# Ledger of designs, part 28: VH-VL binders against Cytochrome b561 and DOMON domain-containing protein At2g04850

Target 1, 131 residues: Cytochrome b561 and DOMON domain-containing protein At2g04850, of Arabidopsis thaliana (Mouse-ear cress) (q9sj74r43to173)
Amino acid sequence: QQASIAWTYHPHNATLDLCFFGTFISPSGWVGWGINPDSPAQMTGSRVLIAFPDPNSGQLILLPYVLDSSVKLQKGPLLSRPLDLVRLSSSSASLYGGKMATIRNGASVQIYASVKLSSNNTKIHHVWNRG
Below, E stands for the ipSAE of ESMFold2; O stands for the ipSAE of OpenDDE; V2 stands for 0.75 times the mean of E and O plus 0.25 times the DockQ between their complexes.

## First folded at step 19 (VH-VL; framework fv_polzastobart)

Design x5 (at its last look DockQ between E and O 0.02; V2 from the best seeds 0.00; counts 0 for: pae E 13.6 > 2, placed apart)
Fold by OpenDDE, look of step 19:
Structure x5 (fold): chain C 131 residues (1-131), chain A 123 residues (1-123), chain B 107 residues (1-107)
Amino acid sequence: as target 1 above (131 residues)
Amino acid sequence: QITLKESGPTLVKPTQTLTLTCTFSGFSLSTYGVGVSWIRQPPGKALEWLAEIDWDDDKYNNPSLKSRLTVTKDTSKNQVVLTMTNMDPVDTATYYCARYITSWRSGSYFDYWGQGTLVTVSS
Amino acid sequence: DIQMTQSPSSLSTSVGDRVTITCRASQSISTYLAWYQQKPGKAPKLLIYGASNLQSGVASRFSGSGSGTDFTFTISSLQPEDVATYFCQQSYYHPLTFGQGTKLEIK
């Protein structure tokens, strides 16, 4: 359950740089972090970055997702799509241990993101989860 | 047996905050798969979904109005409250609250509606 | 947002006629589509949910079909009381969105 986040906010350009630290719980698992622009502390509506192993290569990949009604209704697999309502300027993910590290239970992952916020926004609602 | 009724001011000045209350009976917001949504309709225009709150207290707002909307519930009172800040004449509309059923089979649909309340935004 | 486009926007038919209204989604919404009837000064009334399920208490002359992006609403034999505006609504994606409506009149 251990997760942490570090961030730096740049008021001059309203940019939020952050690094989310999570841990996988299985070789086929996922770790996600994101922002909910619509409701605090709610998964539905969140715009998230999810780290998981590529099904073909097993390498760590990071893709953006919108957690809309399909999540709660279990309509099907999530489809990656560009994040809306969150101005993501950059993102990346890495495993501790470098590129040769393998995803397994206990594997540590870092999700990096830079988000452009509105000029007067000093509070964001972020979410995270893993599976 | 199932009823919903909107209550609140029918006249709001520009920049003011609208607070509407949906009082319902015949069902509970603690029931799995049940929620309440707010939907508005400007005169002679199409319907616009505003926000929802469900049995798990999961909330969702229309992104076009995200910063202006807040939805809360009081399950014990069978009430859902919508607040909308910084009202503008363009927000003049009939505001409905409606019960929705949600499931993996059929998605979300609004099976019972309040009669609606016309809210006019004018100076 | 998912755009729901109805056609036609309006139509005038005769009593007893078969009426067909279509709704097209800008993206696939599976079968998460509902159809509503709205009469002037009244709240919408649910007719069809899940693309093809008739709501309890609704006349059997109403039906719906379709999946993915193309959906059809049908009145098998138009009755005078069916004069209203009809609209579709998708629930696959938030925000939930409605079609622009189809105004149905009798000649």
Scores: ipSAE 0.006, ipTM 0.626, lowest interface PAE 12.0, mean pLDDT 90
Fold by ESMFold2, look of step 19:
Structure x5 (fold): chain C 131 residues (1-131), chain A 123 residues (1-123), chain B 107 residues (1-107)
Amino acid sequence: as target 1 above (131 residues)
Amino acid sequence: QITLKESGPTLVKPTQTLTLTCTFSGFSLSTYGVGVSWIRQPPGKALEWLAEIDWDDDKYNNPSLKSRLTVTKDTSKNQVVLTMTNMDPVDTATYYCARYITSWRSGSYFDYWGQGTLVTVSS
Amino acid sequence: DIQMTQSPSSLSTSVGDRVTITCRASQSISTYLAWYQQKPGKAPKLLIYGASNLQSGVASRFSGSGSGTDFTFTISSLQPEDVATYFCQQSYYHPLTFGQGTKLEIK
């Protein structure tokens, strides 16, 4: 249903620290969050993190990419290297109070990320979605 | 397996330019969240951060010294170079290069240090 | 610049004693504080990062706590090999700054 975000900006390295809270709508679905720090008028150039179950292990996977028509979502890191966000310093995802065997409708996910921002940003638009 | 080593002159005359090279191995400065700083310590005194260069080629200098400092990197040679102009006897110190890790939970911290090189500025 | 003020400047105590060193920042630095140990003629060694996280390979008698402006470093039971100078370091805002150090001696 609802999603939320908590964040802190750190001037030392121009880094935005955040925790995004969302929920799955199915046990095989995904939850994604992203921002576009450089182009607020467009969706292209968004940096997104997508959490979903690894099809081989069932563990929660977090995959990063820059959104455009030339970038395809990769399967989990057990089969391939994930796409890197050029401004992502760190990221992780976890299930709130849950275990791999209990992913179901309404399961909560937390996505932690550190994102290096451009020095010319004064407004940041974020995007989230799930499927 | 991660190492850093400072190299350059150990004796410099006042007004000369100091050039120090940090040669590192076991990591890449193309890795997200990783950078190298130069830090000095005058004999018996506190550590002073001088400059840094990160994985994204962003550079920061200590404002008290910024007109005297230049930092560059060569990722293909695993080197970071510090140039410091107009040396003065007060600049006598041990100079370190150190790798830092940065994260939103913990900030930046220096997990690997070179052995340091003592630079004496004297006529 | 963010000033890091350590207390005490020096400390002499016995093997087995609990040691406490404090570090105060001139403004809030969240938990962006690290603690280092330095022995004479050697480079600093990272002990604690993020105010409270023990670096890999560091003895469990070392710990850290605090957030905001007030931070504490503790050695639960002093050992002879712990004789050194200890420094805090903030990374919240440039320039990065270090405390002046606390020289720890036995007896």
Scores: ipSAE 0.000, ipTM 0.546, lowest interface PAE 13.6, mean pLDDT 77
ESMFold2 (binder alone), look of step 19: mean pLDDT 93; pTM 0.949

## First folded at step 21 (VH-VL; framework fv_polzastobart)

Design y1 (from x1 with heavy chain Y103T, light chain S91N; at its last look DockQ between E and O 0.60; V2 from the best seeds 0.00; counts 0 for: pae O 9.2 > 2)
Fold by OpenDDE, look of step 21:
Structure y1 (fold): chain C 131 residues (1-131), chain A 124 residues (1-124), chain B 107 residues (1-107)
Amino acid sequence: as target 1 above (131 residues)
Amino acid sequence: QITLKESGPTLVKPTQTLTLTCTFSGFSLSTYGVGVSWIRQPPGKALEWLAEIDWDDDKYNNPSLKSRLTVTKDTSKNQVVLTMTNMDPVDTATYYCARYITTRWGSGSYFDYWGQGTLVTVSS
Amino acid sequence: DIQMTQSPSSLSTSVGDRVTITCRASQSISTYLAWYQQKPGKAPKLLIYGASNLQSGVASRFSGSGSGTDFTFTISSLQPEDVATYFCQQNYYTPLTFGQGTKLEIK
């Protein structure tokens, strides 16, 4: 799995700007990046930004999700919710190729996020996945 | 058009508290990445950053003056207020409020719009 | 605190000359540096942000470069209206700090 992340930390205001680089594996797939405040390298418990195609328009959308243990128990669709515990200031996603690009296997996506960290926190556990 | 304007007393006695108000237009402190800072400049001297408040109501003060400084905002009025206690003649300076932009990729925070400044003289 | 040291503190040159001002940070501030122009009795005006980005509306004769600790501000061809004091400012660490300024005059 090819993925990368670039970031800039601003000590002045404890803001982390980041760009996650991922790749779709299908036209109906998803790419997610987030922070797990509890455990490293696990999606469960994470506060995630998930990029996926709008089922109606096919356009790329990015929505926040709280993936706690209850998510696995839910039979209904996952509902987007504002992130808790993670101070997300802004987020966006874009495909390589711009607005004319289509989501398909191999399509490159960039997820941008700006997160406010606590003044003394310089370590975060981030996670990513795709499907 | 973006404008900022400082208002408050121009003469303060030693030990008194200075209260300055920054009234701005053309932007909102509810906008992500936007904040207002206070900066002062003694006559003929360099600029000194005092404090700032951002869209998320996060506040930062210069550590050297932290105990004396308080910054607040009223987003609905487009105002930011600075209070500085125990003023001394050494605090005589032109006080500016300025808008700053932050979290622009690779740019950091910088002051793109300034008030005209108000000279505050501390004297008995 | 981050110390910002400008050089020179003052200079006098001629119209049309290339002007170079340097700013050194006491430790690395990446590219989080801005340059301001301040004319007498006026507020500072932003010229450069992010070490090398020209602020909108600013003349192209102004430029900035550098990263880490050493930065350079340049006026390619000095104009009479450029007489002012120039300040660098780091915005990487709190507290934000400014250089002592460089007073630029014309002979």
Scores: ipSAE 0.009, ipTM 0.653, lowest interface PAE 9.2, mean pLDDT 90
Fold by ESMFold2, look of step 21:
Structure y1 (fold): chain C 131 residues (1-131), chain A 124 residues (1-124), chain B 107 residues (1-107)
Amino acid sequence: as target 1 above (131 residues)
Amino acid sequence: QITLKESGPTLVKPTQTLTLTCTFSGFSLSTYGVGVSWIRQPPGKALEWLAEIDWDDDKYNNPSLKSRLTVTKDTSKNQVVLTMTNMDPVDTATYYCARYITTRWGSGSYFDYWGQGTLVTVSS
Amino acid sequence: DIQMTQSPSSLSTSVGDRVTITCRASQSISTYLAWYQQKPGKAPKLLIYGASNLQSGVASRFSGSGSGTDFTFTISSLQPEDVATYFCQQNYYTPLTFGQGTKLEIK
């Protein structure tokens, strides 16, 4: 499946604007984008935004996480840890097809984020996945 | 209509602390990409950027002066305050506050609206 | 710090002439450069942002170009009201820095 990212970095205020374009592979699935300070080797340990359907309403939810094996998807945000090098300034997600669009196999999603980086970082690994 | 206006003392003695207030209207400091900077210009000389506070409450100070500078904001009052300690005659300048914007998908950041400026004279 | 070196420091030319002012950054700033006009006793006015984008309400005789370290500001046909000092300014990294200015006069 095709995925892409568009971004603009503003060094003046260490702000990264981005839009990630992905697709769902099931009506109960998820699409995530984030960074992993340790390596591109894995999603675990990553600071991510995950788009998924609300189990009760089916509406698109976008929530921030630090992924580990204990994370479960739920309605409402898990409190995110402060990131040493990255903090979320704003985020949103939308489906192609507007308000009437439904999460299903092949549904396209856009995840928008603006993040602040500390002035001391040198490398940030970007990751994405879906299920 | 976007406006900014500087207020505070116009005469300060050496070693005193200068406090300037920028009162603005027509925009919000909670809006993504928006910030306010303090910039000064000694008579007949180049502009010097001093300090900045942005929509995320991040603060940036000119490192040549950073121990002397404090910038704060009050978004409910539409105000940004600069405090500069240990004033010296070389700090005599016109002080401006200016709005910058960082366009989300555009071509960077820039100062699109400036206050009229206030001349601060430091003399003993 | 990123130093902005502007040249010339002053320029005297005739109405209708083409004016060129250059600005050099001490390191690459991509296109994060703006040009300002300042008339005596007034605050600076933004003319060009992102190296080449004309600010709304600014006359089309003003233009900018360049990327990296070398930037050019041009007035295609000088008008009497263009007498002013012109500054470049990088917005790439703090501290934000300005060129020393170019004083433009009509002879």
Scores: ipSAE 0.087, ipTM 0.681, lowest interface PAE 6.0, mean pLDDT 81
ESMFold2 (binder alone), look of step 21: mean pLDDT 90; pTM 0.927

Design y2 (from x1 with heavy chain Y103D S109T; at its last look DockQ between E and O 0.65; V2 from the best seeds 0.00; counts 0 for: pae E 10.1 > 2)
Fold by OpenDDE, look of step 21:
Structure y2 (fold): chain C 131 residues (1-131), chain A 124 residues (1-124), chain B 107 residues (1-107)
Amino acid sequence: as target 1 above (131 residues)
Amino acid sequence: QITLKESGPTLVKPTQTLTLTCTFSGFSLSTYGVGVSWIRQPPGKALEWLAEIDWDDDKYNNPSLKSRLTVTKDTSKNQVVLTMTNMDPVDTATYYCARYITDRWGSGTYFDYWGQGTLVTVSS
Amino acid sequence: DIQMTQSPSSLSTSVGDRVTITCRASQSISTYLAWYQQKPGKAPKLLIYGASNLQSGVASRFSGSGSGTDFTFTISSLQPEDVATYFCQQSYYTPLTFGQGTKLEIK
C-alpha cells in the first residue's frame, strides 16, 4: 500500500499540521487517516477522517468518525461524529487533479488536518487504512 | 480594510489593574488561523509578546507574566480584552494589539496588522 | 525563552547601499521567523514572514532568508523612507520573542 504523510509540529501552540497521501482502490472506496489515543496501528479506538465519494453526487467528502468497538460489532451504521480526545482545528481532502478528478482505483487523495495536541506531547499514534 | 484599535486608561497607579480593549474590524476571530495578540514596548526598548487568543478561544500567555495576564474575546463585538494585574512602573510601555496569522505550513505566526498602540504609564 | 540576537544593533549607511541585518536564534526555529519595520511613533509593520516570504504590498527591495538559527534580512538598495528600526520575531516557541532591534539610519 502506497501512503505517505507530511507534517509540521508547532511547539508554540502544540499544533500538528499534516497531510496524508493515500490512494483509492475503487470508485466506491474509502481512505482514512486518524489518531488512536489508546493503541498503535489499530483502527478501533481511533479518531479518524475518512474520505469517500458522496453516494449521490460522487464528489469527494471528508468526515470525522469515532471508531469504537461497536464498529467491529456492526451494531449500527457508522455515523460521523465530532472527534473527541483529538482536537481537530481543520480538515479537508482533495484529489489529485482538482475538483474535476473522479474517484476510482488509483485515484490519489490528500487529507489535510490540523490538530491541537496536549502540551509537550510529541508522540502520537496515527493509523490509516483504505477499502 | 482591517483595523485594530486599543482603548483603555493611559495612566495607572502601582498595584492597580490595567484593562485594555482591542476593537477590530475587517476580520473575524472565528476564522481559522486568525487570532489577536497583545504586545508591549517600553520606550526605546524591544517588543515583548504578552498574550494571544485565537479563533478557537485558546489562550496563551507569556510565562513570565502569566499570573498577571488574562485575555478574553467577544467575537460578536469584535473585541479582545487584556487585563494585567499589579501594575508597576516597569510596566510602562506602549501596548499594541495585533492580528496574527498562523500560516502553519512553515511560516508560523506573524502579526500582519497592528493597532496604533496606546501608551500606558504606571505612576503614583 | 528563545533569544533572538540581531546584528548589528545599529548601522548608518548611504542611500542606494545594500543593507544586511542578521538574526540568530538561540535554538532552531525552522522558518518561523518574521521581520518587521518600525518607524518612530508607529506600530511595527510586517515585511517578511516565514523567513523569506514578502508580505503583500511590501517593496521588492526587502528580502529575507535563512532557516534554523541564522537568518538574514536584506535591503537591496536603501531608500530614505527605510530609516527605521527593524525587528526579527520567532514564533516556533512560546513565548514569542523579538530581537532587540536594529536601528537603521542614513549618513
Scores: ipSAE 0.014, ipTM 0.672, lowest interface PAE 8.1, mean pLDDT 90
Fold by ESMFold2, look of step 21:
Structure y2 (fold): chain C 131 residues (1-131), chain A 124 residues (1-124), chain B 107 residues (1-107)
Amino acid sequence: as target 1 above (131 residues)
Amino acid sequence: QITLKESGPTLVKPTQTLTLTCTFSGFSLSTYGVGVSWIRQPPGKALEWLAEIDWDDDKYNNPSLKSRLTVTKDTSKNQVVLTMTNMDPVDTATYYCARYITDRWGSGTYFDYWGQGTLVTVSS
Amino acid sequence: DIQMTQSPSSLSTSVGDRVTITCRASQSISTYLAWYQQKPGKAPKLLIYGASNLQSGVASRFSGSGSGTDFTFTISSLQPEDVATYFCQQSYYTPLTFGQGTKLEIK
């Protein structure tokens, strides 16, 4: 498979730093990665970061969403869910190839994220997808 | 230029509440991996970590002192405030505020800038 | 709490000598260890972070190594200005904890 993840956990402040490595399948496509704190391996209810080209500038952008059951994309505050003890601290995305990189079929993207875990969370379920 | 400075009373009576203010400049507490800790050092003794507040406004206290400690911040004044209740002579120490860095990938958390410290004496 | 034990507690040696200080953690802390220098009446100064990374502006005669539970701090050639107390600090577990210190003096 054409996706991978690297991570480092910091027990002192319950912070998980991670980098997701994925690829685009079209010039107008998207790559998403996220965590579902309540349901393993499901997209619905997941807190996701989606990388895609800005339709106006063409620049890579990364935005946070909460996926809902109606299949709508919503920009959701990952920090606001009731009783949700995991949240996004920071995020960014970049394309492999530096200044010359463009979003195209096969273009590689790195999505960086830092999340705060509950003091009792020792396992998480991650999901990813692209279109 | 990054600076931190502690301010507050230098003499406190037993049972009183200590309030110390850390005024800082040259950095933002909104930057990932950056926070401020309070650390004390009794005369001739090892350093003891007390409490911290991080870039997400999360607060962590030393469990042995948890019920006595409150840490808050005021970003408009670049200040972090420590409140410590029920002071006892054993709490006599130099109190420091320090900036910490949590390195994203594998270096842990370390204190790269320290205030000069303020000696707080607890006695009748 | 993670106990950090330094050895020796004090050390007296000559200018130009190699100095070695060890720090041992009561449980594995990976490489989440820092070394500090503290002179009388002054705040600590960070020298080494992540067990082996030299802090910016610190002289190259200082170095660190180790992982897990056993860590070493070295001054390759002691200078007069290196007279101080040296502390290790772990950041793998809360609370963060410091070693008791090693007082370094010149004979």
Scores: ipSAE 0.006, ipTM 0.633, lowest interface PAE 10.1, mean pLDDT 80
ESMFold2 (binder alone), look of step 21: mean pLDDT 91; pTM 0.933

Design y3 (from x1 with heavy chain Y103H G106Y; at its last look DockQ between E and O 0.77; V2 from the best seeds 0.00; counts 0 for: pae E 7.8 > 2)
Fold by OpenDDE, look of step 21:
Structure y3 (fold): chain C 131 residues (1-131), chain A 124 residues (1-124), chain B 107 residues (1-107)
Amino acid sequence: as target 1 above (131 residues)
Amino acid sequence: QITLKESGPTLVKPTQTLTLTCTFSGFSLSTYGVGVSWIRQPPGKALEWLAEIDWDDDKYNNPSLKSRLTVTKDTSKNQVVLTMTNMDPVDTATYYCARYITHRWYSGSYFDYWGQGTLVTVSS
Amino acid sequence: DIQMTQSPSSLSTSVGDRVTITCRASQSISTYLAWYQQKPGKAPKLLIYGASNLQSGVASRFSGSGSGTDFTFTISSLQPEDVATYFCQQSYYTPLTFGQGTKLEIK
């Protein structure tokens, strides 16, 4: 599973700009990136941005999710909600090939995010996954 | 077209409070990466950064003047206001407001647009 | 605070000459360095941002380089309209700080 991340940190105003590069493994799959304030390598507890195809149109959607223990216990679909512990200033996603590209196995996706950190915080625990 | 303009008193007495307003157009303080800073320049001297307010309503003040400075914004009016208390003749300077840009991908931050500046003289 | 020291403080040269101004930061500021041109009675004008990026609309004879603590601003061929004071500015640390300026004149 090839994935990469590029970022620029702006110490003056503690702004982190990042681009996560991932790949879909299915036309109905998802690719997620986020920050876990509590653990370095767990999706649970993370505040994530998940890219996935719109079930009706197939268009790429990017939505924020809070993945806590209660989320795992839910039998229904996840509900998108604003991130609480991560100050997300902006986010977007795009497919390689532009807006006309289709989500399929092997489709490359870029997730862009801008996060404001505390002025004294220089480390974050980021996580990513796909399915 | 992007413009900024400083307005306020040009003469202030010692110990009084200076209130300057920056009115801008052509951009929004709701836009990521955008802020408005206040910078002053005494006659014939170097530039001194005073304060900044950004798109996320975070405020940054020069620590040397922090206790005297307050910066606020009214996004709906495209205005940023600087207040500076206990003015002294040493505070005589041209005061500028400028748009501050945090460049997303080039590791750069800069003031790309400036007001014309307003000379504030502190004198009894 | 980060001290920005420019060299020289002033210089006089001839039209067509190559002009080099240096700026040294008291501590590494990565590439968070901008260069400004200020003419008398006017606000500073951004020329270079991110140490080496030319601001849109700025003449190509202006350039910047460097990273960390040592930076260089260059005018490849000085023009009469380039007479001004030039400032470097770091935006890596708060407070933002400027160099003391370099006054450029023509002989």
Scores: ipSAE 0.020, ipTM 0.654, lowest interface PAE 7.0, mean pLDDT 90
Fold by ESMFold2, look of step 21:
Structure y3 (fold): chain C 131 residues (1-131), chain A 124 residues (1-124), chain B 107 residues (1-107)
Amino acid sequence: as target 1 above (131 residues)
Amino acid sequence: QITLKESGPTLVKPTQTLTLTCTFSGFSLSTYGVGVSWIRQPPGKALEWLAEIDWDDDKYNNPSLKSRLTVTKDTSKNQVVLTMTNMDPVDTATYYCARYITHRWYSGSYFDYWGQGTLVTVSS
Amino acid sequence: DIQMTQSPSSLSTSVGDRVTITCRASQSISTYLAWYQQKPGKAPKLLIYGASNLQSGVASRFSGSGSGTDFTFTISSLQPEDVATYFCQQSYYTPLTFGQGTKLEIK
């Protein structure tokens, strides 16, 4: 699968900046990236950002979700919880080609996220998927 | 456009608490990657980082001084306040507030705008 | 704490000369290194961030390089207005720490 991630970590303020690079597989598809603070490399329980086209305008939308145990999306912010080891500080998404770009098979998308880590947590498990 | 200015007492007696205010303009402390730090420079010596508060309201103190330092902000006044307890003559220094930037893709945090500094003398 | 050691402590050279100042960290700091200029009685001025990135509005004769523990700051052709103290700063570990400075004079 053609996906990649780039990051910069700032230890003194425990900030991790990430950019996930993915591609759409259809004009009505989606691309998601996220982290699972509770367990390694699984989608259920993950805090994800999902990029998809607005059904009416076709414009790129990025929305936060928490995936539930039934493999269903539940609308909710990517927020820290009392036991979370990371906090989402900011996020955005863009298509390669800027305002000229359209969502289509092979269209490249960048999902940006900034997270605050607990000072004792130096390992982050990330997940991604598309449909 | 972007300015920072330190204000507060310039003479403090040993054991007293120092309170310094950094008043800034031209930027917001809510902007990602932006924060304000306090840095001091004893006469003829190297700069020493003291404390900072960032865009997420997280606070970081120099561990060697952490029990003495408190940093707070008042976003409605564009102010960051440093409180330092139990002052001693060795704390005599020029105190700066500075804006720091954590660039998304370049390594590190750096101080791109500084106040003019205020000399604080600790003496009886 | 990370010690930042600069060399030389002072330097006297001529207008037009190439100036090189080094900064060594006691542990690896990747590229989390900035360079500042400070003139007497003034606040520091940022010149270089991320080891090698020139700050906006800074003359192109200033440059930086290095990673890990060894960093170099260069003035390609010294100008009269470059008389100042130069120092490095790491931002990889808390507390943030600064080098002791290199005083640059024109002879």
Scores: ipSAE 0.019, ipTM 0.672, lowest interface PAE 7.8, mean pLDDT 81
ESMFold2 (binder alone), look of step 21: mean pLDDT 90; pTM 0.931

